# VH-VL binders against 2-C-methyl-D-erythritol 4-phosphate cytidylyltransferase (ispD): the designs that were tried, part 2

Target 1, 229 residues: 2-C-methyl-D-erythritol 4-phosphate cytidylyltransferase (ispD), of Wigglesworthia glossinidia brevipalpis (q8d223)
Amino acid sequence: MINHPEIIVIFPAAGIGKRMGYKYPKQYIKIKNKTILEHSISLFIDKIYVKKILIAINKKDYWFNKLSILKNKKINIVIGGKSRTESVISALKFVSKVDWVLVHDAVRPCLHKNDLNKLLKVINISPFGAILAAPIYDTVKKSYGNFISHTIKRNKLWRALTPQLFNLKILINCLKIITSKGEIITDESSALEKCGYKLNLVHGRSDNIKITYPEDLNFANFFINNIKE

## First folded at step 1 (VH-VL)

Design b08 (framework fv_bepranemab)
Fold by ESMFold2-Fast, scan of step 1:
Structure b08 (fold): chain C 229 residues (1-229), chain A 122 residues (1-122), chain B 112 residues (1-112)
Amino acid sequence: as target 1 above (229 residues)
Amino acid sequence: EVQLQESGPGLVKPSETLSLTCTVSGGSISSYYIAWIRQPPGKGLEWMGTIYYSGETNYNTAVQSRVTISVDTSKNQFSLKLSSVTAADTAVYYCARTEYDYVWGSYEFDYWGQGTMVTVSS
Amino acid sequence: DIVMTQTPLSLSVTPGQPASISCRSSQSLLYSDGNTYLEWYLQKPGQSPQLLIYEVSNRFSGVPDRFSGSGSGTDFTLKISRVEAEDVGVYYCMQALETPYTFGQGTKLEIK
């Protein structure tokens, strides 16, 4: 790791859904006697440069109190919103005395320390931020309904991963602009893109997976075993 | 295989309280959530409410002031009470299960009871 | 409340021919977790509804591969590639994004 300032890590984890308890909280699935959320938090909690970890939960989350890790002094629970953007904005209200924040998916427990270190080095290079990303090797098709429209040239295409690193002031300003325009975003980097800021792409490992489908749980179980100190 | 069986009075007078029971067999109720869904004759489906095994409920706003759903874990039973009934409450009432599956938990109502007909008439 | 609208309300199909049913929601069913909470149910004559499709395009266990779901945002389609006699009934779309859960008005499928 290169020298860099203190940061705050934000986990948008209001994924209980608007109907609390009916869908899931995927983040509370256990792997190796720990929840996916605990595995994701463990990637950051022991780092001296991590000042705080903010976890944005649904106000009707009845499971977070079962996790002893969430009693750690570095962890602050905040009430999230109805969307990922609102949850991140809610967490940002509790951020102070740092210039940089990381946003990380609560169901992405397979991040390697080397990828995190590579991402954080961007603080010395970019005033805006960066995201972890993996190149796309598969042939990509653009759809038109249920049909193939055409093949997309994949040599310039990347899968966005997390963590995503942002200058705090720039992130807040871009989220305010996006919210004022009523525009929809699927990740935080999209807000900076729509504001015209250039973010760096940092090559991340392909095994930094997001648990989205049932088969991903098997992959996560295997990949967690590969995470080294 | 999990089975859900509704039971009720069949006929209820206007202004009275309708009381229905859903009995669960073949599984533990702590593994899922139960919804009540009704269907007036010749019409579509209307969700009434859902209860977790913990007792937490969500109700359709249209009936929220009149509906109560409860659970009796010792009997493996769920109940629906609907007060101040009118002819508009005449319907087949179903109980349906939502399994709490962290990986596949993106679906609702995977198992339904056979339904019980309730007629509100004087 | 989210309003679900189906078209057509009824259709008659010759056995072996395809059928298509549309469903529109009054607001996007995409949630912040990246999932779209749209489901399809079939109610056969005299029977209880049964789950066919969840999260737009995933077939529930035991559902034949001739059934497929597609769509995004507010516009969704259920397709049956080759209709069989056992497919007769009323099809309902449902949004499971937020309570109250709401159903479309139903589409009645009959054999010609």
Scores: ipSAE 0.000, ipTM 0.424, lowest interface PAE 15.3, mean pLDDT 82

Design b09 (framework fv_bepranemab)
Fold by ESMFold2-Fast, scan of step 1:
Structure b09 (fold): chain C 229 residues (1-229), chain A 119 residues (1-119), chain B 112 residues (1-112)
Amino acid sequence: as target 1 above (229 residues)
Amino acid sequence: EVQLQESGPGLVKPSETLSLTCTVSGGSISDYYIAWIRQPPGKGLEWMGTIYYSGSTNYNTAVQSRVTISVDTSKNQFSLKLSSVTAADTAVYYCARHPDYEYDAFDIWGQGTMVTVSS
Amino acid sequence: DIVMTQTPLSLSVTPGQPASISCRSSQSLLWSDGKTYLEWYLQKPGQSPQLLIYEVSNRFSGVPDRFSGSGSGTDFTLKISRVEAEDVGVYYCMQSIEFPLTFGQGTKLEIK
């Protein structure tokens, strides 16, 4: 028996990915003969506790239909919105019969199984949720135009990663509040923070990278090989 | 069997808007997307754009500023509107079906409708 | 945009003889699903284009076995083992791996 309930995984994948300079969204760039999206999905698809995987795509996305993995019965394609928040909300309309949801970036293919397991253990100790995060090692500067304003103490600063784990009912309510205020968030944990909920930080690996720039593809190639071997 | 049939005016004046309709019979429009493809007399095939039954569109950049493709699910019809036409838009216009999941090809084509842009 | 280039642009064949048409793409048409998104279409005089071959080598329903497609990456060939009178028309290759969808310029096949 699993030590936590079944979950649904949500991939917000409606973004255009213009920073990569490619003709198609960055999640469809290939590494090791598979798209970044396929690598990210593969982290979850064989897990018995994953009930469904919901992928929120752009209304004008015509690349998804070329991926055979997306025909798997666990995978449901939904049409996302104009923002990350709207895309997650669109996917949440199709979530049923689970109390917990994971949100994972479509372009983070380098997640280690042990980090996912640590995150999911939070279900046993928190009613609200948790995120994977990694500490910041570099000296951080606050800017004022082209000048340094001051140095920020990094000993309490963390990079937010995904997956992010949430109680379903709480996530839905917090996202409705954020949307009603017209507020933009860059991750889902920000919604719960603004609603006053305390989320756990779960220390994750620094090689759980988000593919944002072309050079990140070389790092992803190395890290994926290390996970699957 | 699914069939596609184009209809519209055979003659359009320069600067006017060309309007064409593609009617689908014999099947559900939800299982595929429809493309518009044109062929000037004696020349090759040019893809103009594609629409999914949800209303999502993609257009050829050469015509993007002038073209609109739309769908009416209640009538099983797709339409192409091309504004500010010139003699270069004279062509046979086809609609063609592209299955969403089964195979990636235009398996069914309409008969085509000839459009002449002339004063 | 992916450019599709066909050779020859025209050919004349005696009935019963073989014919071969080449198609080259400016970029690889192989996708992560292991499929190569190349199609061949035939347009007979006065008719709409019709699908002959999809995914490089798969004959569409009703297409005679004398038609065969082959190739990989950027280099593709359509072969007709024994040309018949009904095969007259213009042959087009097409890529469907990315938008905009692009066709070759066409190859006109005539009977001698």
Scores: ipSAE 0.000, ipTM 0.425, lowest interface PAE 16.7, mean pLDDT 84

Design b10 (framework fv_bepranemab)
Fold by ESMFold2-Fast, scan of step 1:
Structure b10 (fold): chain C 229 residues (1-229), chain A 124 residues (1-124), chain B 112 residues (1-112)
Amino acid sequence: as target 1 above (229 residues)
Amino acid sequence: EVQLQESGPGLVKPSETLSLTCTVSGDSISSYYIAWIRQPPGKGLEWMGTIYYSGSTNYNTAVQSRVTISVDTSKNQFSLKLSSVTAADTAVYYCARETVTYESGSYTYYFDYWGQGTMVTVSS
Amino acid sequence: DIVMTQTPLSLSVTPGQPASISCRSSQSLLDSDGKTYLEWYLQKPGQSPQLLIYEVSNRFSGVPDRFSGSGSGTDFTLKISRVEAEDVGVYYCMQGTDLPYTFGQGTKLEIK
């Protein structure tokens, strides 16, 4: 129902989840009989405006072949690189005939449809793109080794979430520039920022969590129930 | 018991496309990756690329513009096509299975089964 | 690309004597997962390569215990404690840490 152009969704999924201590990459941990990756994909797979879903996996990833979601014709697997940036660049080589792409974390299974809809409306007001973000409520400390250096004022500070929405040509150009300089980034919006582009902040839900540690699985289980209700 | 068998022409003319096939028997192709590795006469081994049964590929950048690897799941076959060949492409071409396992945040992988190789000469 | 350099490129050994082959990489082979993806392959005359050692020091199934691998970072060694006639061939080290996968130049082992 949302009147906007077709998009392609990219999931960088080549990372290794050593922090989880499991015998398989963390995106393949199951919640409610589906992998975290399948939950992260599920909001996009039946949307008519999603042309393709590209999943960038590690070249050594065997686990992907066991996912039932491979039966869906929208899903294409690409081999990623050794970094998040290289994985996104690898996936972008397979993107054609769309002007807009979304990049979403493979381990954020708690995205709400209303947040996705708000983000996609930005296509009508920004030529560059936008990210989902949530304001910071906790007191923030800057560290110096194992000590507190100082407290950071949290006014106007936002926690970057995904999905992140980008004009395709601008994203490709900025990632090439960042890669050529050998610069390291932790999210794709940083590439556009370093190239001087203005991105919109879209206020997203705080329960759109990233699964990093085993305890996050309990929160994800609870929050996934909220999406279904 | 897994067995890999290469087949293709023994002679290819310069500027033409080299086409080779690797036929897999004894196992399901959905469980592993297949790599193409070549060896020019008297020289060492060069990895050309790898494909997963889903069609996902990785290529050596040195040949990326000329190489295409594909899979035909109905015939249990993997194919290598190399365009615009020159005398430098003369080599024995091997297909090899890459076995991959995962345990505790890390992967183990190796080339455990290799085809016998097929000799390709690029000559007029 | 990671460059793999083997020394020596050729050696002749009397049966029953030890042999040692070195392999050096142009950068560390320690992957972000804490593993080092260094493998050794043997190609006997007229045959396909066969796996001997994976992840620096693990012998592949059926490989005799006279073969051992060691090393870390950029320096690796393959040792044969007592060379036998069937060990003749070309030995290759290979790195699988980064794409593209790369092999050493090969070391030819001959019997005196």
Scores: ipSAE 0.005, ipTM 0.492, lowest interface PAE 11.8, mean pLDDT 85

Design b11 (framework fv_bepranemab)
Fold by ESMFold2-Fast, scan of step 1:
Structure b11 (fold): chain C 229 residues (1-229), chain A 121 residues (1-121), chain B 112 residues (1-112)
Amino acid sequence: as target 1 above (229 residues)
Amino acid sequence: EVQLQESGPGLVKPSETLSLTCTVSGGSISSYYIAWIRQPPGKGLEWMGTIYDSGDTNYNTAVQSRVTISVDTSKNQFSLKLSSVTAADTAVYYCARFDSYYGEYYYMDVWGQGTMVTVSS
Amino acid sequence: DIVMTQTPLSLSVTPGQPASISCRSSQSLLHSEGYTYLEWYLQKPGQSPQLLIYEVSNRFSGVPDRFSGSGSGTDFTLKISRVEAEDVGVYYCMQSIDWPLTFGQGTKLEIK
């Protein structure tokens, strides 16, 4: 039993992603007769503590209306922006009556319930928020900026996953400040860090993959079976 | 809780080599950058060099010909050697560890207490 | 080398009053990866330097919210909204975008 208040889940889904080789957005590719987006939504839709699910879609997206899951009263479609960050900001304008939001990638259908539960427990210990992250065990290189052209050992590095959990008022305030300064952010958590908030890292599973390339569909098919069983 | 401790001779004669050691306790030095920074009496901070656990180094050009920084991961230690010292090398010497924000931004989060080195006959 | 210039080099402040320290770099500290590599460090009398702020405006863990950093490109400011006795010391800006790492000259903050 998770002891926390109601939340709203935001899916930035305005990207059209041509890397998959299809002539439609990658979140609408099917695995086991359901779209990737439907699999991702299904992680949250039946949770009593989820008040609403906001999906930020591209202005030219006409595939969303073909999905029966979108008839669910919890699901609201909003028009996103030109970037992921603009899409999240657009969705935030429709958030009310909650103190906490989750932001989740529309193409991460392989989230395990236990990882979500671990993340949500942070509401009881942090006023700011948390992200799911997986440690990097392989050697990585840093080629630009701070300590340019160095090879970095793995034990200091984490891969940021989603969902990412935020206190609503803090997220809105940080996004306004960062946007007003014209600063670049790579995800929503980087906005809070730039405002001086340290988010909790919650160790998540490495099979919580983001579907970016066609080969990822085979991995997602395998990992979804492990979640459903 | 990670701590850094500098050690070495308090007095070095002109023209000799200064040797300092930084010992790390309470954590591993693997996958951390370590810097040496000095501060002459009454003056500001001067970066001398940085080393990674691989042995890769970057040095301040002002001392590059005289400075060597090395790491011994088995002893959890870093060392600084500065050859041909003069009175201008009199300073408090600090070692400092860099931590990072997800490996994307490095900052010196832990500093040693500093060790005073006087170059005098 | 990137030159870091601080103004003023010293200031005296009555407790409860604000303080402002400026730092200028000889070239932009904004990298193409989107980070601006500027830190502020404080050295209290008889102590080692300690990190206050990284990436221009991010307070390090445990640093009071009366400290704030701002700026972009080549011009940066550290502000203390209400100076307290424990804030006495020398403040240094530092760039970490490129080798060699360079500090400003330091700004000594004293209580009147």
Scores: ipSAE 0.015, ipTM 0.435, lowest interface PAE 7.2, mean pLDDT 83

Design c01 (framework fv_clesitamig)
Fold by ESMFold2-Fast, scan of step 1:
Structure c01 (fold): chain C 229 residues (1-229), chain A 124 residues (1-124), chain B 110 residues (1-110)
Amino acid sequence: as target 1 above (229 residues)
Amino acid sequence: QVTLTESGPALVKPTQTLTLTCTFSGYSISSGYYMGWVRQAPGQGLEWMGTIYHSGDSTDYASWAKGRVTISVDRSKNQFSLKLSSVTAADTAVYYCAREYVYDSSGYDYFDYWGQGTLVTVSS
Amino acid sequence: DIQLTQSPSFLSASVGDRVTITCQSTQSISSSDYLSWYQQKPGQPPKLLIYAASTLQSGVPSRFSGSGSGTDFTLTINSLEAEDAATYYCQQYDSYPPYTFGGGTKVEIK
């Protein structure tokens, strides 16, 4: 059961990747005649408890206007920053009248509703937040140059996924601290960890993949077909 | 370790087509870089002509260059080429090829390696 | 298209001097920092010094720094060395295509 307050969902989508005009950003690649971004938005847009969806785009994003879904009243486009962190901070300036936010990768279209429901139940348990994560099954090696330094024990290692759920005021304060120190983070939970907050791990499905390489498109096609089954 | 080398004719007659080749080494073409051409007339500043993605699927050209400039890539030879048609005395310049890197999240880009440049004179 | 004007065109200074070169844009650079600086020595290709208006490229001496936003940008050499005799160019990548370069500033050592 997920009886909880309204939330706002943030998509940091300011990554360009390829040079402007040569290729479009990954989130605009189509699967089943809809962009990856549209698939990711569709995970949240019909949820009554989602008050708004904020999408932080690059100032040079010329593709977002072609997506009719972005004209939905729940969706607000904001201009992102130089990094993922600054894009999230830019979006947070437009958040009001909620205590909780979700941050979700624009290129993770394969989230199952049961994982989202499990994550949101943490609002009743944790004052700080939680992330979806999947255990690591492969043997993990630490490298030194082109050589193996040693094997890392994997029994306590998790792959961080999104969505990631945060208390709004705590997230804002931690991101401000991280930015002031010039630290680089690869996900938002790292900011809370560096500030000393304990976040919950919520076991999520391994098929909640991030589309990073061309081969991931084939996996995403397969997993999207099976999500509603 | 990364090197770019321009090659082509030093002298071209008016109305002819100029063809220049840039040969690169020290990195994989599949690494996702862009490759550009920039020229510099004697005693003048830098002028961008066009850029191509490493796969050859996407090219951009300066406005004056559309219809005159074609940039292509030959992945098997580690080469990209520039063709400039209907040359005039105004096309006399040092021509550079340059590798371009783009950061995914920030959108920052820059030319990180340049060839030595090749002087092309357009004269009868 | 955004056009860039550099000032001065020529500058003579002594080793140890602080040198400032300006780059003015005809339009506000909307990301405020999509501007790079290059150094070109005679007979050589340009070399990247600074990108994102203020970020120093790896391997470039710390005496070089960049600043500015909107329409006004500056390159500063905090303590000029003899090896810094070169022409310096700003370049915008905010409005692309095309890339545009400034006209260049030639720095000579007295």
Scores: ipSAE 0.000, ipTM 0.428, lowest interface PAE 14.7, mean pLDDT 82

Design c02 (framework fv_clesitamig)
Fold by ESMFold2-Fast, scan of step 1:
Structure c02 (fold): chain C 229 residues (1-229), chain A 123 residues (1-123), chain B 110 residues (1-110)
Amino acid sequence: as target 1 above (229 residues)
Amino acid sequence: QVTLTESGPALVKPTQTLTLTCTFSGFSLSSGYYMGWVRQAPGQGLEWMGTIYHSGSDTDYASWAKGRVTISVDRSKNQFSLKLSSVTAADTAVYYCARDLYDFWSGEYFDYWGQGTLVTVSS
Amino acid sequence: DIQLTQSPSFLSASVGDRVTITCQSTESVSSSDYLSWYQQKPGQPPKLLIYDASTLQSGVPSRFSGSGSGTDFTLTINSLEAEDAATYYCQQYNSYPPLTFGGGTKVEIK
């Protein structure tokens, strides 16, 4: 009696170099007495269709063991790689007995349940996968130093969000092909693009923000209050 | 009044390079227009060949056209040009230049077209 | 590449008739209304009729209308006039590059 096929959720959380001026990884900053990572996990942990949550951490991460949520039966900790993409690849080695995986940023705590539901419905439409994305409304400029080079035609330009949904076998096969050719991928969706697969765009909310700067904490505090678990 | 006019040879021999020029008037490229080339073989449908940004900095080509087609712009003459190398009988078509809008909500479609120029490749 | 299939490829109708032409795309993305329609009369260039699936181009008679979303689109001529004898093409810009056109529908007056 599962509303959706069973899936595994992957959180790449091995980054330590991009901090918000703090002396510890930004996913461990607290909002409303819970870490950003805990807020990001909370949307998935109670879902019957989520079989496991894999969190890829840095070898030198000693903050994760302070979080009680990580004792949950669904959560497995894996050691990540040198980059976000390598961390996802490391986590994929521990995925079994599912056809679909989600990859979600550890510092996007403002995902709405309705966006997740829209994304998962793509399983019935596409054999390959989809990403959440928001259109770009601002005029986009190409720079040269401190000057404007030219305006970029912005129609059909989308800001990639997470979660990103992939057919597991297709993702693994594309990553193997790309790796065997020595090609560098920039994100997980680019691997399917390079293999000739077309991914669906699912229009997501613009308040599904990535916490990058200290001011983003104020936005996250506001947006989290409007999310239903 | 917006006008686009194609010019070039009506007859080209196989293996030669076809060069067409599109001369436009009645608008300024400072509004961020793209210019495209579309062809139509006798009795057949429309086929997109490529598009160039008015500054010449961005150019997109159909997959079959890469390596055979070069599109360029000369703003001082109000002209866009198309070069198609190594022509064959399959390249016999009416060639159109057309103006592509720049607008987030409007996309890549052609609001004004040239009258077209018929190019015949012998045989 | 997105492929567009038009049906019918040919139709013959009388002045005053309601005419419908369909355009079907092989792929869809969310918010895929990026489809335009052109009219081409013999010996003339194509003329833009409709863009963004349903928006009528300035100067085009109101008897023309467009509808549809996703993979299925329709051009309707509410009351056919003699001057509407032409070939009609759909064009997608949801996937670029390349831009692709439908195969065309020839409308002939009885």
Scores: ipSAE 0.000, ipTM 0.396, lowest interface PAE 20.2, mean pLDDT 82

Design c03 (framework fv_clesitamig)
Fold by ESMFold2-Fast, scan of step 1:
Structure c03 (fold): chain C 229 residues (1-229), chain A 120 residues (1-120), chain B 110 residues (1-110)
Amino acid sequence: as target 1 above (229 residues)
Amino acid sequence: QVTLTESGPALVKPTQTLTLTCTFSGYSISSEYYMGWVRQAPGQGLEWMGTIYYSGGSTDYASWAKGRVTISVDRSKNQFSLKLSSVTAADTAVYYCARGEDYGWYFDLWGQGTLVTVSS
Amino acid sequence: DIQLTQSPSFLSASVGDRVTITCQSTQSVYSDSYLSWYQQKPGQPPKLLIYAASTLESGVPSRFSGSGSGTDFTLTINSLEAEDAATYYCQQLDSYPSYTFGGGTKVEIK
């Protein structure tokens, strides 16, 4: 347990068009007899401080309603938008009576409980929010065509992970501003950054991987076994 | 395009079982929808009776309806049906079938309704 | 046992008037927002107007709007038209899926 208020967890899960050779969206691929989405949801569903879990799905998603997890009282389905950001905005319309939200990737099933606890402790420190992130240890090169332009100083570079934790009112206001300006963002923390808010970095595990390519399934299978030991 | 049509008897005697069928015309994808029954007594409001997940057959019923109402699906005929047992004059109503969209959060498509009178 | 109470049960108004109908729940609706509004004209089935408290159904005139969250919800007709004479019902989803309808509000044109 941790010393913080109730939260709502949002899963943007409306990505249906990029299948990478599979019959259905990648979050419905099974590992250990459960879909990747179910593994990700299971990280939060048993937590008493989680008030609701909102899952933003595509209007044409015909796979989600076959999952038994739909019957859980904490799970609410919302229809997402054409982008990740639009899906999060759609889900935020259904958030009430909490001051804090988590946004988590539907295809990150390998989150460790200690990382989640570290992230949530930020509620006691920051009025704005925080993200899980992992430092970059590899030498990073800036390219120009097929050539090396220069080496990037990696001691200040971090790989953004999820979950990402936000004060609800601040997130809503920043997303409205970004959307009104037509600006594109790749994660929710970018909206707060563009609005001038300082978010905390919380050092997370490197095995909190995102399933992006088929080869990532082997790593996810291995890491999920380690989490569920 | 997609329509719902109720069919069944217009007159039923007390103590008998009322059976109504709803025929769903449309795409094969319609099997993913939630299908419900809602009734309305003359001059009264809407009263939900029960809902069925069309492709899986799982059902939910109003508290008063448990033990009297059974909803079932026949996917091969594109139909779902309502059975209401031991009818009384209080069951006289217009019966609607309806399709739930967004996993049953609301009913976006309704049949025209069929009036059922319970009298001897 | 969730109950929905609509107020008023009956109203009479003139074309051009702003009409407000309220729906109160005895406890918070599912996800604090899963409340829908329906319009029913005599001899016709109900027609969906608004879902998720404030989302206007496709094809519904913009003079209709919904607002509210948790236990208190409102349907507003910004400028009443003659064709708006009907009974209006709110509906909530309790647990999943279990539906409750309000008692209805009959709107009559003067």
Scores: ipSAE 0.000, ipTM 0.410, lowest interface PAE 17.0, mean pLDDT 82

